VHH binders against F-box/kelch-repeat protein At4g38940. Designs and how they scored, part 44

Target 1, 370 residues: F-box/kelch-repeat protein At4g38940, of Arabidopsis thaliana (Mouse-ear cress) (q9svj9)
Amino acid sequence: MSSPIIIRAPKKQPPEPPCLISLLPEEIVVDIVARVPRCYYPTLSQVSRRFRSLVASPEIYKRRSFFGCTEQCLYIAISKDQTSDIHWFTLCRKPNGQQFSGTTASDHRLVHIPTLPPMPMHGSYVGIGSNIFVMGGFCNWKITSSVSLIDCRTHTAQTLPNMPKAVAFPVTELIDRKIYVIGGSDTLSPMKSPSRIMMVYDTDTEMWQLRARPDWEAGKKWFSSVVIGGKIYMRTYHNSFVCDPNDTSCDRDEVLHSKEWWSACVIDDVLYYYDVRENCLRAYDPKQRAWGVVKGFEGLLPVACKWSKTVSYTGGKLVLFLQKTEKTEIWCAEIAVERREGGEIWGKVEWCNVVLSGNFHIMDCVAVVL
Below, E stands for the ipSAE of ESMFold2; O stands for the ipSAE of OpenDDE; V2 stands for 0.75 times the mean of E and O plus 0.25 times the DockQ between their complexes.

## First folded at step 16 (VHH; framework vhh_7z1x_3)

Design k6 (from f6 with W106Y Y107W; at its last fold request DockQ between E and O 0.55; V2 from the best seeds 0.00; counts 0 for: pae E 3.8 > 2)
Fold by OpenDDE, fold request of step 18:
Formats: sequence, structure tokens, C-alpha cells
Structure k6 (fold): chain B 370 residues (1-370), chain A 124 residues (1-124)
Amino acid sequence: as target 1 above (370 residues)
Amino acid sequence: QVQLVETGGGLVQPGGSLRLSCTASGFTFSDYMMNWVRQAPGKGLEWLSSISGSGRSTSYADSVKGRFTISRDNAKNTLYLQMNSLQPDDTAVYFCARGPDYSDLYWEEYFQHWGQGTQVTVSS
């Protein structure tokens, strides 16, 4: 007796409430939506098909640019449940004015982008304009040479030609529209950098160049890198180097290496990283070859953190992510930094709250302009 | 101290099935991705399958996809590998391995902890 397959009639989607905005000319609607913060676009896309189409359109972004509503958006690569893949999140920032007084709820949060598939971990992630390049990394227990281009406007990804060599954990930096992928591991021991190859991707020509770097010490783990003044600052466990990507020689910087700088960012040619051990934001000035501590926000940030990540934001600001040792909460803070007369750097915490909770790990942060 | 103990191996005929178990101790089991790997005689380590900390996400090597099923019981701190349709080429020592702690900035290897392994022999 064949149990009748109860074909559940497709639940009639309730009639879309008459959105008054639908009565407006398209141009006006575009103008309105263009002024809405990008963070709300996912929400808008749920309101109507029209809005969904609009927020996905190239036109809206042109209009945003026209109105000066372009935003720097942070995309966060996150591991879930300690998996070997990263998922993309965006930092949703509430605009300053709407402090809804009553709800203890964190005003800022990381929002998952479900339209983007999981991607390789420990790859190269580079933001250029509205796009993110995802290159190489670890996926399904293999080191890959795959290259994907994410359009952050539509949250779609396209496949590009592979990089010349499969690598994970490279030093990756963007200089003059060229992506430098330096070193990395081609083995399942990814924390070693056995590769002595530098791969350079020209974003204009869409071509790869290979350069041998025989001066590169094999087997060293790279912890952090930044670009300042066209030079790449890199840290291993043993040394910190300043390298000109066009030069075969790297200079050791002992002063730089005197601190265990990690996941650093650059603002106004100054390197910043948060020292979780000392609970302070440190700043390195390459010109002065000196470390300093950013003043002005002591005690305002969570303590007893396991790790920190910093990313540069527009307007002399950085975003700081922190994870507490005993908790699964990821904290985020926006900090404005300024150099004052006398050379001291001061910081102001604009906001600080939990942005994500659970078994999550931030692997990287990328900034794009939308 | 992290400990992993694999059990369930044995001799099985081609086409047969085995269920491997791995009991974990010395860490919060649910917080870590767990993996099954194997090493056949004269061959290198082969990854077979992974399961996320919560057990919600699984992945498989092509060599075992459709035949092997990874699962976990976090309440029992136990990882499982159901192996069906076993073939002679599946003969190997099977290991459970814990994934890295990404909160540890200085982790060096994806597989940091291994058990003694359990022998699986597929033979007619």
C-alpha cells in the first residue's frame, strides 16, 4: 500500500504588503536606497523583489558614489566550529544617531553572508575596490591554487585562473594594484613557509609573475605583515623584516621585532597592533624606529584576551577584534587614532561590544569600498 | 594531556563493514574539529573525513565518499567512522586526529594530536 506522497501545496507566499514606496518612481527609490547604509541591504532585499533587485544592481552603487554615500565595509573571514573553511561575514555598524536607549543588545554585529560559499582557509584575501580576491589556501585537506573573485556588491563569487603555485599561509600584500603572494606552505604543515617563491598578480593585466626569492628563509612561520610606504613589513618568530618587493634584500629590524606584533594594521604610515598580554594598543613608527603605546583608552577594552586582530578603517580609525580566553565571545571596537603634537598617539574608543558569540575564529579581515 | 584512543579495527572481507570509534580526553571535545586519517603500508598519511565541533558539518575525501560516514557524540567524547563497502585498498591503520586550536596563534600543524591507531585489514 504505497503511502500517498502528500504533495504539500506550495505555501502561498502571503501577498507582499503594499509597499507605499512602490508607488514612487524608480529614480526616487534608487536615490532613497542609495542613501541607506549598506548594512541594511540584506534586510531591504527581504522586503520586496524590487528592493532585492535594486540592492543587487550596479546602478545603486553608482548612485551611492554619486551621492557620496560610499562606505568602507569590512569583510571578515571566519572559521566555524574549528573547521578548515572560512565563511564570510560583514561588520554591520549602526549609524551613530539611533541609539535605541533600551536594548542592551550590541549595536554592532557580524553578519554572515550565506550567498558566499565556504572558501579555503589561510589563503590570500585582498580587497580591491568592491571586490575581494581569494587566493590559495587550505581546503578539504589540500593546499589549493584556486582563485576566486568576490563581488561584494552582489555577494557573488567567480572563479579566476589559478595562481601559479598552490600555497597556504603566505604573506599577502597589495602594492600599487599588484598582489604580492610571498612564500607560504604547500604542505599540510602550513605554519611553515618553505616556499621561496613570490607570486605577483597584476590586477590590471590579470597576469601572474613569478619571482624567486632565494633570500627567503625556508621553514619560517610568518605571523604578520603590513605595507608601509611601498615596503612590506613581516614578522617571523625570530625576526622582523622590512622588504622592498622589488629588491632582493630584506632588512632586519630589531626594534620592530622587540614586540610580538600580530595582525597589525597601518594608519598614516604607523603600524598598530593590540598587545593582548599588556592590554594595550601599540604603535610602531618606522621613521622613528620606535614603539609607543597609544594613549587614551586604557581600561575601556576587554581584558584577558587570547588574540587580537586589527584592521584599518577610513578616517584614521581602526577596528579591533578581541576574543576572551574563557569565553567564546568576540568583541569588536572601533578606535580613532591621532598623532598629537610631540609625537604621541592617542586613541579614542568610539564603540566596543560583542559582535559574535560561539565557536568562531576570525581568520582575516578585508576592507572594501561599496 | 590530550589523549585519543582508536578502537574498532579488525579483519573484514571485501564488501564488509566496520565501525571505528575514537575516545577523546584531555580537552573540550566539542570545541574541536575531529578528523579521521589513515596510513596504508608504505604510503603517506591520507585524510578521510572531518567533522566540525558541533557535528553539523562534515567533509569527506573522494576516496571514501559515499562509503564512510563520520559522526560524533560530544556527550561521550567519542568520534565514529562507519565504514561500508570496504575494499582491500582500505587496508590501513586508522587514526583519529584533532584539529588545531585557531585561538592558539602558534599552532603549527593541522593534526596536532593522534592516537595509537587501529588496524583495519580488508582481505578475502
Scores: ipSAE 0.692, ipTM 0.858, lowest interface PAE 0.7, mean pLDDT 89
Fold by ESMFold2, look of step 16:
Structure k6 (fold): chain B 370 residues (1-370), chain A 124 residues (1-124)
Amino acid sequence: as target 1 above (370 residues)
Amino acid sequence: QVQLVETGGGLVQPGGSLRLSCTASGFTFSDYMMNWVRQAPGKGLEWLSSISGSGRSTSYADSVKGRFTISRDNAKNTLYLQMNSLQPDDTAVYFCARGPDYSDLYWEEYFQHWGQGTQVTVSS
């Protein structure tokens, strides 16, 4: 057949329907959006192409910072349905006394971020500003040196140059704009072959250093760490240590080790962790070298939990994730802590709810500033 | 008491097929990722495939992708591996392995719970 070639006129994308806000000067619209809480940005992105571009732009986040409207947002690395990868979720918290049209007034939940690809499990996850570094770990039984950078403003990821060495299960901390990746394993047996090295990434120079460390407990897994006063507090099964990362020295701390602390956070130089076996929030004050129990919320949290994760939050608060032994529910509580006269630390549960149900497991939680 | 029992191995000609089964007991089968691994003569363990607790997600090593299919029947507490287009290099002892409980801070090895294995021999 010799049918004529039909050249279709190019279909121009129809203009967005006009609304009153589209009539405002661009600077006014930017200033309005910068003052909107981050939890509403997904809704704004659905209003128009213009708003979708605005809420993802670097300009809006610079204006939020200029106006003092930045927020600390939590990103949670989760193993879905027992896969060998992690997926990223955010904790969606509604501002008190506010309501989305047609939504529940207190809808606190974990929300999956589908635009981020699955990423390696058991790696390092470090928040810096509005970004998350995802370093190392493993997938499909291979330990990797890969580095991904998540831009939490846009929920996109990019690959960066690799770490000098591949590790899984390291202890990782951020001190003075440097990321310290300590120990870890280069085999699938995390307890039997921990690395004896420290990798240090300087975020200003964008360079890695390899450092050998004294072998305080050769072949041992590091379970947990926090930073207090520029020093790294960390534990193995047998001991807890206080290490100066720039002096290559570590001291044992037997009082710190008297509790099996893990997944801890720091508020005002006090270490907090939730003891799931005793159902209490414990606090360690390094200046007094003493443990205590946070008062004021006995009986307000779920019991018979098999693990916990604590995360520091702005304003003297922490967020606590819990999973019950016999359930597939993940619970979350926000707790404000204060030291009272006399030295006791008291806590107030601001809310406690199920935030995710199903076959999920939290691998880590990272705070960023948006 | 976690127990895993593999069956279905045997001698097969090159190009042939076998289906392996793994019967599980002593734990809630549907809560765990399950895996197939193998060990050829004189070699270390090689991971082949994984399947999520619900069965909705699977993954495969490049060496077996397109030839092997992992599946599970949660009502029967049974894991399967369908192996097609078998070649002499597939000769090995095949093991099923339960994934770890990620909530246990002290788990030691990813393949801590595995069966006795079943021999697969591909020979003309």
Scores: ipSAE 0.309, ipTM 0.680, lowest interface PAE 4.1, mean pLDDT 81
ESMFold2 (binder alone), look of step 16: mean pLDDT 83; pTM 0.845
OpenDDE, look of step 16: ipSAE 0.481; ipTM 0.776
ESMFold2, fold request of step 18: ipSAE 0.291, 0.202, 0.036; ipTM 0.669, 0.604, 0.452
ESMFold2 (binder alone), fold request of step 18: mean pLDDT 83, 83, 83; pTM 0.845, 0.849, 0.840
OpenDDE, fold request of step 18: ipSAE 0.175, 0.226; ipTM 0.636, 0.653

Design k7 (from f6 with L105V; at its last look DockQ between E and O 0.55; V2 from the best seeds 0.00; counts 0 for: pae O 2.9 > 2)
Fold by ESMFold2, look of step 16:
Structure k7 (fold): chain B 370 residues (1-370), chain A 124 residues (1-124)
Amino acid sequence: as target 1 above (370 residues)
Amino acid sequence: QVQLVETGGGLVQPGGSLRLSCTASGFTFSDYMMNWVRQAPGKGLEWLSSISGSGRSTSYADSVKGRFTISRDNAKNTLYLQMNSLQPDDTAVYFCARGPDYSDVWYEEYFQHWGQGTQVTVSS
């Protein structure tokens, strides 16, 4: 659906920046634009064909990297109005208004990307560099093997060769430049994986390979996974496993399974997930084979949520999405974590606010670097 | 508790029409995609149609395109299926099914909530 969510004031025509910028050498213009936050690049692209070409060019992103101005940007796959497809949104900071003494006026919003078409839901969504691979899933009761590549620099999409098999509801991990699509179903009733096979995409050779996994539970749905130390930590409803993707080794981890972890992320080899039933952020350290609770922010996050997702961020941080049970509100928080003396993990909420309201549901979240 | 109750089934002659209704309770109706599915004797489930929470978007299986129309009235918590040009192959039990709660983490079936069904028989 192409419904713009107007979160900010209408775009102003930049006060005579084209006239001022036309006096500058191209190299200087590139350096100025490279320092502009990525969230403003759509605005720049509307100024002229010159700027549209510039903000989409590989040169600008190379310069951003050279100047240390790259950003980790979050792209969120969202079901709008309960359709059977997803629409792409990005997490943006709304520009600050006037601040009063003792208050902060900044907030964050999820902003729809109207130039990206609706895409299949319940597939695999993987960020690699500045691109997102969108693989499999279903639309209108049809499970697909399709692959789309989103160029996040231009917010355009193109088709790529299909996966070997059509699947929905897989779990997906990126390890050593290879995409592992694990499990998945070719039917929506039941949504159980019918085989012990994974699909592996090598981003260097651009080739798919099927890999047999006789060590897997057959006829189960795989709900969640993370990667720690090159191994895949994943679960069905009844068991959690630690699996080597390049070996037939797959061991149960009963301590990991003692918590109902889902939609987790990894920071410094520690698994984090938000327990919406107990309203706490839990941490699993596989070296210690132990769960703990992240301390330091009791009462700072919304309660009465039924869904959560954690996403890793650079600098020892995670982003937490929460959806309230009785309201159509999606909350987002950024949390910095650190391990202190004695082994306790402490967290600090950097910000927390409602980022989207309405009949929207988050399906997945993908980080890219721009 | 989620409850879905289908009505409007019955015996109809080939070429005839029926309108099925599904009354919903126990949840916020407009928050969910709703579906019609059917099961003929000795056959598996066949998905027929879906409608978004607002009613703005609809989709249909090829087998019913042009003959069936899905609609909803969110003020009355009611889902409808208008069936025209019915043929003997349309004989089945018709179910109203709620789409999944996308916030439920542990589902293994897409349709966890559906009604008891209503019988539609197309026979001369």
Scores: ipSAE 0.431, ipTM 0.736, lowest interface PAE 2.7, mean pLDDT 83
Fold by OpenDDE, look of step 16:
Structure k7 (fold): chain B 370 residues (1-370), chain A 124 residues (1-124)
Amino acid sequence: as target 1 above (370 residues)
Amino acid sequence: QVQLVETGGGLVQPGGSLRLSCTASGFTFSDYMMNWVRQAPGKGLEWLSSISGSGRSTSYADSVKGRFTISRDNAKNTLYLQMNSLQPDDTAVYFCARGPDYSDVWYEEYFQHWGQGTQVTVSS
């Protein structure tokens, strides 16, 4: 006798008392909401349909820009159970001041963006302004040349013209409004990055170019890349290179290669990455051609981590994601870095807490301005 | 240390079936995508199938689609490959391979952890 699943009729939510806010002119509401930190937008969206619409409107972001209330926001591409798709999350940061005393709950968390569909994994993800370009990768275990543009203001995605070639696992960089997609694999087996292929997307002309670099190590996988001073710093297993995208030559940098830099970011022309083995933030200065360790981190970050990812903000801050080896928890820290007299770099951890729990894997992090 | 042990291989006639097993140890099995790959004599490594950590998502190469079925028992730390309608071209050493983790990104090959393999021979 299968007990009838009493589909409880959705309790007619009592008509929300006419919120006095509904009586406010729209312009005033927009001005108010525009000044509210974006981290509260999800909460605002729950207040009323009007607010929901407003926080999702392009208008609010124009107004924010007008008021100088723009924020740097992180969007995180996450895979669950190592599927062939990524899901998008955003880092919701709570402003320091309002520690409501009682709730031990982590002030910062990754929030899923359900309006964005699953997208290809191991593609290129590049933030430009308020948009994210999603290029290539594999979806449903097929390598794709697809290009999607995410509007982070509305959390909508549109399809753009395909890349010239389907590719997964490239290194990707943005220089002067051009997206460089370097290397990658066009097959899943073997998964190798042909180092001789570079695709360039000009965001102004909205055109792709295919370039070959015969001087690159043939058949070697690219692991890491950053941009410093208009040059691309790239790493293979064997070597690290400094390349001018407009030049046919790359210089090998042995000093740079002396550390296993990965998922690095750049602040003030210095390369940063977190060394999970040594539990330290490393900094490479291209001018000095030297590695250093950022001071001030002792005991502040989780130890015994299996991976790290870094992303830089404007203003001398970086965000660090860490996952412990034995736990499924993803930690996040915001770190302010400064160079002091004498060339030493110091870091201050502003906050560090668990931002996501579960069998999640961060594939990439993209910073946008909203 | 990550260990993978493949079993279930053997000699089978064309049109026959085999079920391969892979026992995993040294890591949290359910956290990782698992894969079957094979290497035929004189050929390179061929990806066949993948299954997500939870087992909810599966994928197959075109060469084996409709014939092979990948599954897993996370409670037993075991990966399976049901192979039906086997053909002579399916003759190969079959390997189970774990999905990559962060440490694996430093290698050129996507799969870094696999077993010794099990021989499958399809012959009349």
Scores: ipSAE 0.177, ipTM 0.611, lowest interface PAE 2.9, mean pLDDT 86
ESMFold2 (binder alone), look of step 16: mean pLDDT 82; pTM 0.835

Design k8 (at its last look DockQ between E and O 0.53; V2 from the best seeds 0.00; counts 0 for: pae E 6.6 > 2, grease 27.2 > 24.2)
Fold by OpenDDE, look of step 16:
Structure k8 (fold): chain B 370 residues (1-370), chain A 123 residues (1-123)
Amino acid sequence: as target 1 above (370 residues)
Amino acid sequence: QVQLVETGGGLVQPGGSLRLSCTASGFTFSDYMMNWVRQAPGKGLEWLSSISGSGRSTSYADSVKGRFTISRDNAKNTLYLQMNSLQPDDTAVYFCARGPDYSLWYEEYFQHWGQGTQVTVSS
């Protein structure tokens, strides 16, 4: 006698008390919400269904743009518990000055985006406007050529036409609305023979181009890259190169290679990366061809970290992610950098706190404008 | 040095069951995703299943979904694969493979494998 699973009818949520907000014209509500920082959108979404819908609507973002209320937002690709896929998080930042009185809790946190499905890791992740291109990668022991487009306004993803080749672990850069996917592996074999192929996606024509680079040495695995002045700076284990994507030649830069730069970002044509071994922010000036150390924030960041990730904002700021060796905490800091007279670069830590705890690994970070 | 040792393979009749074990040493077992893969004669390597370091997350290939179960005992540094409803097509060498250290951006995938254990499904 199988006891009938009494599917308790979802308790009719009591009629939402007549919220006076419901009486406001839609246009007014949109104008109000558009001016609210995005960090409060989760809170707004809890107020009513109406607000929930509004914060997820393209209309709000149009209005934000109209009002000049656009924000740079970070989307973080994270491996949870060392799974073979990435999950998307966003950095929720508390606006400066409003210390909510009571809770000592760190005001900045990574928030999971559950509406976005798991995606392949070690692919190409590129932010353009309010969108993120997710290209290729590795999942469940397969390398894919799949391309997804994430709309960060709605936190939805759509499938685009595949890349010409399946590839994982490329270096990827955006130059003049073209996405360059460079190198990587197209096989499950040890990445001893990286691809000599560069794939170029033109975002205007929505077309892929395949370029072979026969001049690349066999076995050159690219580890890191940045773009400065239309050139791609790339690092292998053995060398660092400066490449013009339109040229077949790359120049070796020994000075650049003298430091183990990884996961770097660019601000005002200067390359920055955080050296976890020396607990310092390093800066490379391509014009001077010299390394320096950013001054002004010694002792303010966590120590004994195993890796770092940097991302640049507009306006002379970078975001730094750090994970401690114990792998339990991910720290984040915003650092404003400025070049002073004499060529010294100074940094100011605006905030630094734990943004995520647990067995998480940041795989990549993408900046978008919303 | 990372070592993985697979055991539990053998001859089984169609419809039968086997339990494979993989004993790990030389690294912090709980910090790594573990995988089962197999290679049949004349075929390429096939991924079967993965389990996260904590054991909370599992994934399966369609070919083995519903029949195979991956588990781990972190206290014993041991990975398991329960194989039920075995079929002749399941005949292969089965390997335990450690996942990459994602904190090491340079680590290659699939660097650490065992010697494998032979599974033969035959009437």
Scores: ipSAE 0.413, ipTM 0.741, lowest interface PAE 1.5, mean pLDDT 87
Fold by ESMFold2, look of step 16:
Structure k8 (fold): chain B 370 residues (1-370), chain A 123 residues (1-123)
Amino acid sequence: as target 1 above (370 residues)
Amino acid sequence: QVQLVETGGGLVQPGGSLRLSCTASGFTFSDYMMNWVRQAPGKGLEWLSSISGSGRSTSYADSVKGRFTISRDNAKNTLYLQMNSLQPDDTAVYFCARGPDYSLWYEEYFQHWGQGTQVTVSS
């Protein structure tokens, strides 16, 4: 065997001392690593084969749960050069209030996950625990019913049984351990009517149910949704609806539709979306049935952007992705929101920087718990 | 407005070759994926091939892989389809189509395509 355990030096140079970490009992090393933020795990994997194996093991994530050290991590589905598929990236950031050596600790960046295969785009991307379900969409310009499960602890993917029907561009939400895949299209032709199908996956029974949805707004494409209080808030171009997934009808909401909300997220039962036309973060409170503008953003975010994406994040925060109309840069900001006295919602930009450059397009953002 | 004009169709014998061209105007050509699709007599639309904006990535339907080659010249705003080993079943109207504009909060596939060019493979 080579000595020390971590360092192998077979030539006539002086023996290197054993690495202290390699001499610790496995339980102690596991406990130390479990307390390290997930963003440093790529750096740890480069220290030794032992650490590479450890950060990929199921044991480390069980210990993180035991110690209360789990984190919400963002996975981003990205199309490059407008190809027919997506690739997975993760948002890497440095620890709060600290500088840490290495590329993963210095700046916030989107980092490609090379061990994950290309996957269909414009499908359903749903985070559940430490996993991502990738369902439907299209691959090589063919609409699919395929289901892939990504284990974000190991960055590996496996194929699961197909959905009952192939769809692309559905509205998808997770409610009470069930995945609802609503609408979408079974063809790429713009002349075909959208699907009238709702498919429900029960994560407990691991079974799909195919439902013919009732007389909701037929013939329209659904393209934005969130979940608030167990109900799906969703829109077409013409109307916005509040739907109970176990009800045969949806209620129209003209106040909700008075803003062109898109790619929204939810924090404390409030819907947030970034209005790129007016350069403001808007908030809709369903209990008050009112829109407001989040205060505190003047001069802090890039302007003249062509699209935005929001995703809710731990601790009353959201993450906002933006791209300027005439630039290839993708900007990202982390924004903490709070309701102050008087009912106004204020935001604080925790950080904002360019996270990716090039001809990239964000298809979806998914949060998981690691 | 967006315009796509296909040329280069015609009559060819089985086993022959033909090159189609598509001239684009009204948009920044190099920013968009481009596609070839066809419609055979009495059949629906069939996607054939796609090429990325830069031209570095291509994909093909199984029915044409190995026989057809998609390419583009971004300096001339022109898309090409080289078709070799043509068979009677390749008889169709061939269309070029622009890929989606992801700057819209709603985008439809193949919303912009030309009027087509007829290819006939007959002995």
Scores: ipSAE 0.040, ipTM 0.472, lowest interface PAE 6.6, mean pLDDT 80
ESMFold2 (binder alone), look of step 16: mean pLDDT 83; pTM 0.840

